# Ledger of designs, part 5: VHH binders against UPF0284 protein YN1551_0030

Target 1, 347 residues: UPF0284 protein YN1551_0030, of Saccharolobus islandicus (c3nj62)
Amino acid sequence: MIKEYYGAETFILNKDFAYILVIGTTDVSLIPGLTIAGATPELTHFTPAADAEYVLLGKCKSINTIPVSPTGIPTPALLTRASLSFINPLKIVVNAGSRILPKIPYIDLQGEPGKDIRKQALSMEKVNNIMENSIKLGEELSNEYELIMIGESIPAGTTTAMATLLALGYDAMDKVSSASPDNPKELKRKVVEEALRNLPTDSLQRLAKVSDPVLLGVAGTSLGFKGKILLAGGTQMTAAAAIINEFDKNKLKDITIGTTKWIVEDKFADMLSLAKQVGVKVLASMLDLSISAYEGIRAYEKGYVKEGVGAGGSAIMALVRGVSNNTLVRKIDELYSELVGSNNLHI

## First folded at step 4 (VHH; framework vhh_7z1x_3)

Design s65 (from A24z with P109S)
Fold by ESMFold2-Fast, scan of step 4:
Structure s65 (fold): chain B 347 residues (1-347), chain A 123 residues (1-123)
Amino acid sequence: as target 1 above (347 residues)
Amino acid sequence: QVQLVETGGGLVQPGGSLRLSCTASGFTFSDYAMNWVRQAPGKGLEWLSGISYSGGSTSYADSVKGRFTISRDNAKNTLYLQMNSLQPDDTAVYFCARESGYWSDTYKSFDYWGQGTQVTVSS
């Protein structure tokens, strides 16, 4: 089942669509304590390229490991690939500013990786490049499609999303991260509070200071596209919708967020309240992974991972086409088994 | 209030063993994957080991595989690290950390950390 919020309607999704995956990196991921990768956080630079490769090919080329965490929790790209396997849409990878480029075809927005938001995330030159090129991409896609779904892959993207929402005037701090006394994002709050010091007056300059290339690329593509848009994600897509609304107050009528129940039910966030503040419609997939044969996949039900790479929106697309929860979970299990079997051939 | 408290550190001779414990409070321990991370003097953070919410899946960094064993007791809200065949280069502050964020085989994301416990391997 799919839950509809704030006037969202599933029937508009029963059309041919293109899947657009916007990838990028931000140096916010290098701040000690926000991410760790073995002995070096620089390994996070490979994640967006690896996610894109996995969605398109079923394997990663930019990393030599299988796309599952050491604790057995698979990337949400696995859920996206499983969902889209029942539809087989055109898949387009869009580079907004990734430090590692994927070894597959992609469209380059001529952006750059985001820098530390406590100083300056992006130069105005690169912000202008991302916006102009992504708007043009949206306009070009309008010639072929009446519907697109846009997903994202960017490590530490919830930190920049929170900073973006706050910089645009939304009440986001307690709703994006956590409720005190159980505040799991204390470091993120501190980083964001510092980033919001001495904000520019102009909206585009504020985004240049505190946002990231992926949020801008999603927003620009959406602004340029003339049809209906499903923004596949949770908190980050809510921030993208806020950017869209800042530049075109009538555009949100054509936009719906597609996310997971794990995001809308997150006790340490309030994505639905943020969506209501922004004025954007929301659909949530009520996908139940408890029937999976694999512990790592069942971990999503315990609040691990929750979303990414457009997993929730992709599940919604499959569900509206009559794919059942059980069929979807069996496909996820099948792909996970293939990953484990493929890795064992190289031992 | 979420708290993670490490115990069991200390001075040990090369070839010796230590068992670290991390006691969790303020959240449902059995709903979260847990990790051990260390920081040697003058170096960055190094992820060592992770364990799934149920204890059914474990993973190790190559530097400690075969020497260290991660385990958990969900009834006691406690995470363990059994360290065997300790070497001088295992000298570090050891932290337990609760897993958060989305997956990558190339990174871990943590939302809560303990204060750390010092392990010194020396004669």
Scores: ipSAE 0.000, ipTM 0.140, lowest interface PAE 19.6, mean pLDDT 84

Design s66 (from A24z with F110M)
Fold by ESMFold2-Fast, scan of step 4:
Structure s66 (fold): chain B 347 residues (1-347), chain A 123 residues (1-123)
Amino acid sequence: as target 1 above (347 residues)
Amino acid sequence: QVQLVETGGGLVQPGGSLRLSCTASGFTFSDYAMNWVRQAPGKGLEWLSGISYSGGSTSYADSVKGRFTISRDNAKNTLYLQMNSLQPDDTAVYFCARESGYWSDTYKPMDYWGQGTQVTVSS
């Protein structure tokens, strides 16, 4: 089951598509910074590369550990790989500015990792590179596809998304999601409030100050693409849609966000309000992970992780093609068992 | 409103055992994964063990595998760490910590911490 909001329609999705994964990092993920020896090593700067590798290969090459939390909660890349295994679309990894480069083929937008948004996220040179190169990528994809799905992997991306939405004039304070069940807001709010002091007048300069390379790469690819677009993600994709609308006010008619029920039902955020303000359509996967054999997978039903790597949009793509909830969860469990069993994690 | 309170620390001789408890309040304990972390004198934080929200899945650092056992009682909002075969190198302040979500918006794998309880292994 899929829920439709704001005029979204599932029938447009039953077409061949390319899966585009835009990866990057931001120094916002390092505020305040904490190192705990013996836990899963700090993966914030490795996460985008590892996610991309896992989606394409079924294993990570850039990390020495598996992409699960100390308590067995896996990266959303696991859900994405499971969903896309029933479709096998062309998968394109796009580097917008990751500190660690994936050990797989990727397209480089000539960007850079985002810096502290309280000072300056990106130089204008790198913003121009990301926008120009991602627009060109979208134009090139238009020759081969009528539909693309764009996902993202960027730690702390909801903080930069909130800053981006606020900088563009939307009522977004405290409305973005988090990977935790109860969405701790104080640090995010303080960082964003400081970032928004003395904003430039020009929209692109505002984005250079407070946004991130992934949001720009998603927006640019969308602006260049002539067909239909599924933005696979949660509240971060409302920020991407806002950037798109800032530069082309007629473009959102061709754009739908595909997300998870865990995002749209998140009582500590308000994704649907953000989508309504921006004017973008939303589809939500009603995937039920409560039937999983593994507690790490069922943790998503408790509000952990919720979205990322295009998990919701990927599930929607599988569901519209007739893959059942039970079949999809069985595949998720299979991949989880393979991932966890190879490292002797107690389940 | 969120509180985590550790008890059960103390002085023990090498080879001895201690059971630490952590009582949680101010949130739905059964919805959160929980962890034990320690800090030895003059050293950084070391993660020891984690347990899923229902208690069905556990994990351990190599330094404590086979000696320590994590468990929880969701009806009592209490997390436990059974420590056996204690060694002088186990001397540390022991913290219970609530898992924030490993993929959180901030670089904080644990969002709430207790004040810690001292464990001293010596004779």
Scores: ipSAE 0.267, ipTM 0.644, lowest interface PAE 4.4, mean pLDDT 88

Design s67 (from A24z with F110L)
Fold by ESMFold2-Fast, scan of step 4:
Structure s67 (fold): chain B 347 residues (1-347), chain A 123 residues (1-123)
Amino acid sequence: as target 1 above (347 residues)
Amino acid sequence: QVQLVETGGGLVQPGGSLRLSCTASGFTFSDYAMNWVRQAPGKGLEWLSGISYSGGSTSYADSVKGRFTISRDNAKNTLYLQMNSLQPDDTAVYFCARESGYWSDTYKPLDYWGQGTQVTVSS
């Protein structure tokens, strides 16, 4: 049910852990954006807040609709909530720089939303705030836990991840995933190529130019934490691991990425090549959603969404504790039915 | 090369009906959700309806709900919009569009569009 890559091992995951969800937004989500009445890219600014609310409460407060596409495809937060329902870990929401703040308790890193990476993503003041405060959070968590799982929610985060990997010297062009079954590479490539002009020499200044608050918050929390870390995500987590390695070359021995089969098997990306270049271990949940009663859930098997909010890592945590694929899909279907039924959505 | 081609537009009287078709090529049509969007003279783009990759789920804007029906034939790589009880305010260029997810996760980013077909509702 779990595939292991590059020396990854599941036995370390049987410990008590905290789930850390780092949220943020970036103006990269507005680059090719087209405003359509009834469907707008600007609604993506609500996604991190809505994802956090759904994981913690089972409902969203920051949006007037449910976190399901018009055709019934749910946010990966649904998969995360289903998986974590079998474990009930402490859940901590960390705001690295979200434009819309969630209506639940959160820890604030004193960052800001990312700006257009073709100009400047973050001020050095906000980069220093995010790094200092996330490192302190990791240090504090080390007093209570030997293991944490860190997930993320940031629209357009694979573009900033690609820019970050390239800025740090990795062969990452066209290797990141997308939420689409295919991968619209040309526009993402053009944005990233423009962002990589006039790069500073200093690593932290390069990250300020082209990265995003969530990648910095994930990296800082990891650098401060003294135990084992599961980075719950796909190609974005290879960028987080690259940042970690840039500031502490010995840290990756304690880090494993937990992702989905849809990410590692994505023919339009190459997550495993990125992980190998960075030197980070990978686990993939081999979850089979084809048995779901709901077409929106089965859409993940078609390559929609694939990952986010720590969905793959959360499934791994459930699977290592003996939850079967069938049991997990039944819980996903239960939560999906409750979510769409509460809003009279015709599915 | 991805192509979407709309047909079936034309002139119709108020209260009439019209059926639009959109033929897709250059991608696996059955793997993608599809949408209809319109643009009335001097106005912005308005999303009208969406359909899942299998046709099992549909959604509609309030302005057309109960009057328009979206459907698809995956064997023919064709998307349809059946328009009933047409009103002068339905006069617009109608576009079919593929749902991508490129710059959003759940909020319907559209990546490929047809050239549009003109629908005119007048006497």
Scores: ipSAE 0.237, ipTM 0.628, lowest interface PAE 5.1, mean pLDDT 88

Design s68 (from A24z with S59Y)
Fold by ESMFold2-Fast, scan of step 4:
Structure s68 (fold): chain B 347 residues (1-347), chain A 123 residues (1-123)
Amino acid sequence: as target 1 above (347 residues)
Amino acid sequence: QVQLVETGGGLVQPGGSLRLSCTASGFTFSDYAMNWVRQAPGKGLEWLSGISYSGGSTYYADSVKGRFTISRDNAKNTLYLQMNSLQPDDTAVYFCARESGYWSDTYKPFDYWGQGTQVTVSS
């Protein structure tokens, strides 16, 4: 089951596509920073590399633990890998600026990790590198595909997304999602309010101050690509769409956001209002994970994680090809059991 | 207002047992996974144990597996840590922590912490 919003149509997705995963990090993820020793949760710097490795290989190389939280809540990369297992598209990892590089083949946009947006996120040199190289990638992909799906992995990316939307003039304060079941807004609001002081007039310079390398890489790839695009993600993808619209007002007719039920129904955010303001179409996968045998997977129904690594868009791609909710959840359970079974658990 | 309050710490002899409690308020406790983390004198934070939102799944660090048991009572908004076969190296401040999930936009894996309770395992 898929819900269509703002003129989105599922039938356009019945084509061969490439899955593009844009990865990066931002120092916003370190405010306030906290590291735990021992059998530790994944460090924020390692998350994008580990997510990319898991989608491509079914295991992580950049961390010594499996890609689950201390209480067994898995990365959304697990949902993405399960969905794409029924399709087997070409998978391309694109490094926009990650502090930890994945131990798999990737395309490098020659960006850098984002810095504290309260000062300056990116130099103009690195913004230009990301935009020029991602546009070229989109142009090259246009020779092989009529459709691409672009996902993202970047910790704290909803904070930079909110700052980006506000800097471009949208009513976005407190409308972005969080990985938590509730959405603690005070710190996010304070960081963003400080970041928005004394914004430059030029749009690209505003993005250099408050955005992140992944949003720029997603936007550039989209601007270069001539066919149809599914932006696989939640409120972060409304920010990417806003950047795209800033540079090409006619481009959003070829773009649809593919997300999850948990994002569109998040009462502590307002993704659909953001999409409506930007003028971008939305599809939501209405997956029911409550039927999972595993509590870590059912935690998504409690509002944990909700989206990432293109999980919603990947589920949509599987669903439009006739994969049922039950079949998809059984595949998620199968992959999860391989990670947390007694004979293969590495915490 | 989210609040976590640990109780049950104290002085215990090597080989002894102690039970810690953490009382939660200001949120729907049954919707959140919970964790125990400790900090020994002059050391960093060490994750010890986690429990799923319903209590159906539990996880342990190798250093405490088989000696410590995590549990919860969702009707009482309370998290527990039963500590058996205590060793001098278990001396630490023990914190309960609410899990935010590992992609948390709160910039940390645990979004709320208690004040901690001191456990001393003395010669």
Scores: ipSAE 0.376, ipTM 0.729, lowest interface PAE 3.4, mean pLDDT 87

Design s69 (from A24z with N35S S59Y)
Fold by ESMFold2-Fast, scan of step 4:
Structure s69 (fold): chain B 347 residues (1-347), chain A 123 residues (1-123)
Amino acid sequence: as target 1 above (347 residues)
Amino acid sequence: QVQLVETGGGLVQPGGSLRLSCTASGFTFSDYAMSWVRQAPGKGLEWLSGISYSGGSTYYADSVKGRFTISRDNAKNTLYLQMNSLQPDDTAVYFCARESGYWSDTYKPFDYWGQGTQVTVSS
């Protein structure tokens, strides 16, 4: 089952599509900075590259470990790979500004990793590069596809998303999700409040101060694309939609966010309020992972991870094509078993 | 308000055993994966062991595998670390920590920590 909100319709998704994964990093992920042997800040920088590699190859090349938490909870890239295995769309990786580059083919937007948003996230030169090159990519994709799905991988992306929404005038304080079952808000709020001091008047300059390369790359690709777009993600995609709306007031009619039930039902966030404020349609995958054989997978039902790498949108694409919940979960379990077995992890 | 309180530390001779406890309050303990992390004098934090929300899956760092056992009692909101065959190199402050689901979003693998309990292994 797929739930439709704010006029969203699933029948538009029964078309050939390309999967676009926009990757990047931000130094916001390092605030305040804490290093633990076996789970260090270096792994955070590798996450976007590792996620992209896993979706395309079924294995990571940029890390020396498997993409699971200390207790075996996997990256949402696992859910994305499982869902897309029933469709096999063209997959395009787009580098908006990742510190670690994936060891697979990618398109480079000539951006840079985001810096501390309390000072300045991106130079105007790099903002202009990301916007110009992603708009061109969207225009080029318009010649081959009537539909694209855009996902993202960026650690700490909900912090920059909250700052972006607030900088554009939306009521977004404490409404973004987190990878945790609850949503510890104090540090995120403090960082964002400091980032919002002395904002420029110009919208693009505001985005340069407080946003991130991935949100800009998603927005630019969307602005350039002439067909229908599924933004595959959670509260971060409301920020991308807000940027799109800032530069083209009529574009959101062609855009729908595809997310997970874990995001729309998150009592510690407010996805649907953000989407309503921005004026963007939402579809939610009602995927039930409670039937999984593996506790790492069932942890999603406890509110861990919830979204990323386009997991919700990918599940929607599979479900709308007739793949059942049971079939999807069996594929997730199959891939999880392969993943954890490759690293001596006993599940 | 989330609170984690460690007890059970102390002085022990090499080859001895200790059982650490961590009592949790302010959240639904049975919904969270938990870990033990230590910090030796003058060194950084080292992850030791993790346990799934139900207790059905456990994970260990190579340095403690076979000597330490993590467990939990969800009815008592308590996490345990049974430490056997203790070595002088196990001298550290031991912290219990709640897992944040860091892989997909943040660099911060744990969102809440106890105050720590001192374990000293000395002859």
Scores: ipSAE 0.527, ipTM 0.811, lowest interface PAE 2.4, mean pLDDT 89

Design s70 (from A24z with G50Y)
Fold by ESMFold2-Fast, scan of step 4:
Structure s70 (fold): chain B 347 residues (1-347), chain A 123 residues (1-123)
Amino acid sequence: as target 1 above (347 residues)
Amino acid sequence: QVQLVETGGGLVQPGGSLRLSCTASGFTFSDYAMNWVRQAPGKGLEWLSYISYSGGSTSYADSVKGRFTISRDNAKNTLYLQMNSLQPDDTAVYFCARESGYWSDTYKPFDYWGQGTQVTVSS
């Protein structure tokens, strides 16, 4: 119940691993187009902190509501927590540049939140901090693990991923996913086209202009780690793999992307084409949520959310260890039931 | 061709009631959550209410909670907003909007909007 692409193998995943969650924010999420009071802007700003808290604690401390959309669709962190509950790996939260800091232990890469990519996403000082510190983290993890799984939480991260892929020379326009079923692309395309004007020649300077702290933190951790890596995510992880390949042409042989069927089958994106261009292997979880008791969970089958917080990679890790689809969905439903019956108040 | 058309706006006295309708075409209405949003003169957009694709879940902004009720008829491809106890501060253009995505992607939380319908609450 795992599909393999481009030479990916599941056997390498049958090892102890650490789950690494890289969090950050970008001002790309705040670009004017729609200013809606009392809904998505505040929650989007708090999303990475809330996701990290939910994975580690089963509750959020940084928001005054539960981590579901106004529509009742839960954060993909709920799927991640359900999957990892069958394994209980070491979990490390890594702050690459989140505007809101989680109320849990985390490693700080000494980065900053990304700025508007139409001007300059990150200073070179902060890029150097993120890369140096994440590489050191990868090196340290190499002393304890032969395998790590790296997930991400960053609002608007598919836009910075598209800009990053295009800036590195890949055919990526309109190929990234979004949290919506239709993947509306008009504003993303306009922002990215403007961001790509007057690009620096140097790759690291190019990334400083158009990328984000999470992509850099994922790439740096991967470059430092000497074992096998599962990049748990969708089209954003193809951008991370592209950055890795830019700095080490031989590294992708040890890297596989673990994602969801909702990402690889997304009619309004083309994740598999991006992975093929970059030269990275892909595994996709064939998890079927249609049997869930809850409308919010079944919304994933209709193309809402699709991925995030390493949901696909986490499901792959559970499935490869013999957890069935039915068992996993029952756990998802259990956690969802608990979540909607509670309220988190901290901010 | 996605279309959302609001009707039912008009002039109403304070304390009065009004029912807005939004008729959808060009997509499978029952597959999308829907929202109501308003814009008062000289103000920004204010989100008011949400309804899930089945109608099983709803939520409201604090400013309208207890006074406004959102509902839908999927067989008729129509979204409704029942507005009670209207106040002068409810004067605005009211838009229906189709939900685009989850809170992790904020460029376009609503991917299609109606043209809007004017609601005026006299002093």
Scores: ipSAE 0.012, ipTM 0.311, lowest interface PAE 9.2, mean pLDDT 86

Design s71 (from A24z with G50V S59Y)
Fold by ESMFold2-Fast, scan of step 4:
Structure s71 (fold): chain B 347 residues (1-347), chain A 123 residues (1-123)
Amino acid sequence: as target 1 above (347 residues)
Amino acid sequence: QVQLVETGGGLVQPGGSLRLSCTASGFTFSDYAMNWVRQAPGKGLEWLSVISYSGGSTYYADSVKGRFTISRDNAKNTLYLQMNSLQPDDTAVYFCARESGYWSDTYKPFDYWGQGTQVTVSS
C-alpha cells in the first residue's frame, strides 16, 4: 500500500503529529504562456485559502462555489480531509504569502505573495521574515511534537520549484509535475530559463529571486523543527528539501517526502530522480481511486491534479494506522457526495 | 462553436469611463470563471480581473483595483468591465477569456479568447 524509496521507513509515522498547511500565491501563475495568458487569479489566488478552509471546516468560505472543476474533479484537499478524518490531528494553517487570506485561524509568517521570478520573487526583507518566523514556529512545535507533517497549497508552485532546484544546482529541467496530465513543459522552460539569468551568488538572495513564499516557509519550519518531518507533497517538496539541505547538510536524515503514486509514476516528470539528487527519502501512497463511484475522483488515476494540500502524505498517515484503501475511498466518496450535493450555492 | 465577442471600446479622455461587454456563446457560460486581460502597444499580456462562475467572488490586479469593476449576467451570457478614472496607461486591446475549467494550477489557463476591443485614453 506504501512504497518506500531511498531508505524511507513507515514505522516512524505511527506517532502523534501536527498537520501544518503552508499557503501562498505567486504571480508566476499570471505569466502569459508562449501563445496564451497565465492562470486564472480566482482559481490560483483563491485556491490556497479555499483549500485551507475545506481541510479545517469541510466547506469553503472564501469562494461561493464548491471546490470542484466543471468536469467534477475535486481539489486534493478533499483527499486530505478524508484521510485526516480517521486521525484528527491538530491542524495548523500557516500563511507564507497568500493574496487571499482564509476565513479561519492561521499563523502569519509576515511574508508576501511571490512576484514574477524573471525579475524578483521576494524582497530580502520578506525572505528574512518568512525564514525567521517559520524557524521559530518549528522550534515551538518541537516542544509539543516528535513528528510533524507539512503540506502546501500554492498554484503554479511546480514552476517556482523547478527554478529553485535549478538555481541550487540540481538537474531539474522538465522533471517537475503539473496538475494537468499533459504537463506543458515548454511554458515552464521559457519562464524558468529567463528567471535563471542574472542569479546572485548568495543562496538566500538566489532564493529571493526565483523561489516562492511557501517553499521558504516549508523549509524554515523544517529547519526549526527538532523531530521527524513528513513533507507531504510531490516535486515541490523536493525543492523544499533542496533548500533545507542548502542551509543544513545533516537535516535530511530526519526528513521524508510523502507523496502519491500519481506523482512517482508520472511519465511526464521525474520526481524520484529529483529526490535522489537532493538526497531525500520518499514514501508513496499506492491509493487506488479506480474503485470510486465518481468519475471526478477517478480522474486522479488519469493524471489530473495528482497531489496538493498534503494529500499523499495524509493518505500514508491513514494507511500506516490500518485504514484500508477501500475504507479511504468510501470516505472520499462520502465527502465528495456531500460536497456536490450542497450545490445549492449556485445563485 | 465557442465564441467570445468584446464590445464597448473606443476613445476616452483621461479621467473618463468606459464599460466593456463580452458576449459568450457555444457553451454553458454559468459553468466557467471569466477573465479580463489587456495588451498595451508593444507590451505583453496583462491580467486584470476574474469573476467566479456564480459572480459571488472577484479579484483584481493591483494596477486596476478600485478603478475597474468586473461583473456578469449569466442569464444574458455576458461579462462586463466597468472602467473608471481611466489613465493614458490604460490604453490597450482588452480581451475576455474563459477559464480552462480546472481546479488546479494549469499552464493552459484560458482555453478561449475574444478578438479584443481597443481602448484608447488620450486627450
Scores: ipSAE 0.012, ipTM 0.253, lowest interface PAE 9.0, mean pLDDT 86

Design s72 (from A24z with Y53W)
Fold by ESMFold2-Fast, scan of step 4:
Structure s72 (fold): chain B 347 residues (1-347), chain A 123 residues (1-123)
Amino acid sequence: as target 1 above (347 residues)
Amino acid sequence: QVQLVETGGGLVQPGGSLRLSCTASGFTFSDYAMNWVRQAPGKGLEWLSGISWSGGSTSYADSVKGRFTISRDNAKNTLYLQMNSLQPDDTAVYFCARESGYWSDTYKPFDYWGQGTQVTVSS
């Protein structure tokens, strides 16, 4: 039920852990055709806040339902909450730079929403704030935990991830995933090629130009944390690992990416090639949603959404603790049923 | 001021039943998942059961699955634990705990706890 790549091992995950959700937004999400998070451009701003609220509370406060794609496919936050319901770890929401703030307590990194990477993503002041405050958070968590799992919520984050990997020297063009099965490679390529013009020589300045607040927050938290880390996500987490490696070449031995089979098997991307280049270990959840009673949930098996909010890593955490595929899918259905009945959804 | 107050504990014989209640005040009860946690004499904390904000989803530890039932009444701001087929090993202080939707300086999964109610299972 879990595939291991590049020396990854599941036995290290059977420990008490904290779940860290890093949220943010980027203006790259406003470029038409690059993301399907939210039904309208305005609604994409609410997705990170709503995802965080759903994971912590089992309901959203910033919107009247949960985030759904334009085709009605529910947010991977649903899968994350279902998986974590069997464990009940500490859940911490970390704001790296979201346009809409969640209506729950969160730790603020004093960052800002990312701007268009074709010009400048972040000021150096905000980059320094994110890095310093996230490193401090990782150090504080080291006093309480030997293991943390870090997830993310940021619409259009695979575009900034590709730009970040390329800016750091990796062969990443056209290798990142998309929430849509029909990955808009030409649009991403055009945006990223423009973003990579006239790059600064300093690594932190390059990241300020082309990255996003969430990737920096994930990397900083990881750099500060002294134990084992599961980066819960897909191709975006290979970019986070690349940033970590840029600042600490020995750190990746304590880091594993936990993702979904839908990311690893994505024929329009190449996550495993990215992980191999960076030198990071990968675990993939082989969770089978085909038995779900709901078409929107089964759509993940058809290559829609695929990952986010730490869904893959969370499923791995449940599976290594003995939760079966059938039990996990039934919990996903149960939580979705609660939302459908409560909000009069027609999906 | 957030308060959680447990009642319903006491002495019960093996095989017996008890119903614990936890009354919440100082917050919007229906916005939070709630949990039951116990501590047996000389042992650490053991999570027993959790319930979603609406009561539509519940989870149980293997040690109590099939014997204990968690429920809630949002109109009364009250959480319940129905305990059946009680065993001497169920002797513990039982705590009502709010699932953390509030950042805690202690980095714990529960941000507010009741004072606990004693359950003793003996003849």
Scores: ipSAE 0.393, ipTM 0.737, lowest interface PAE 3.8, mean pLDDT 89

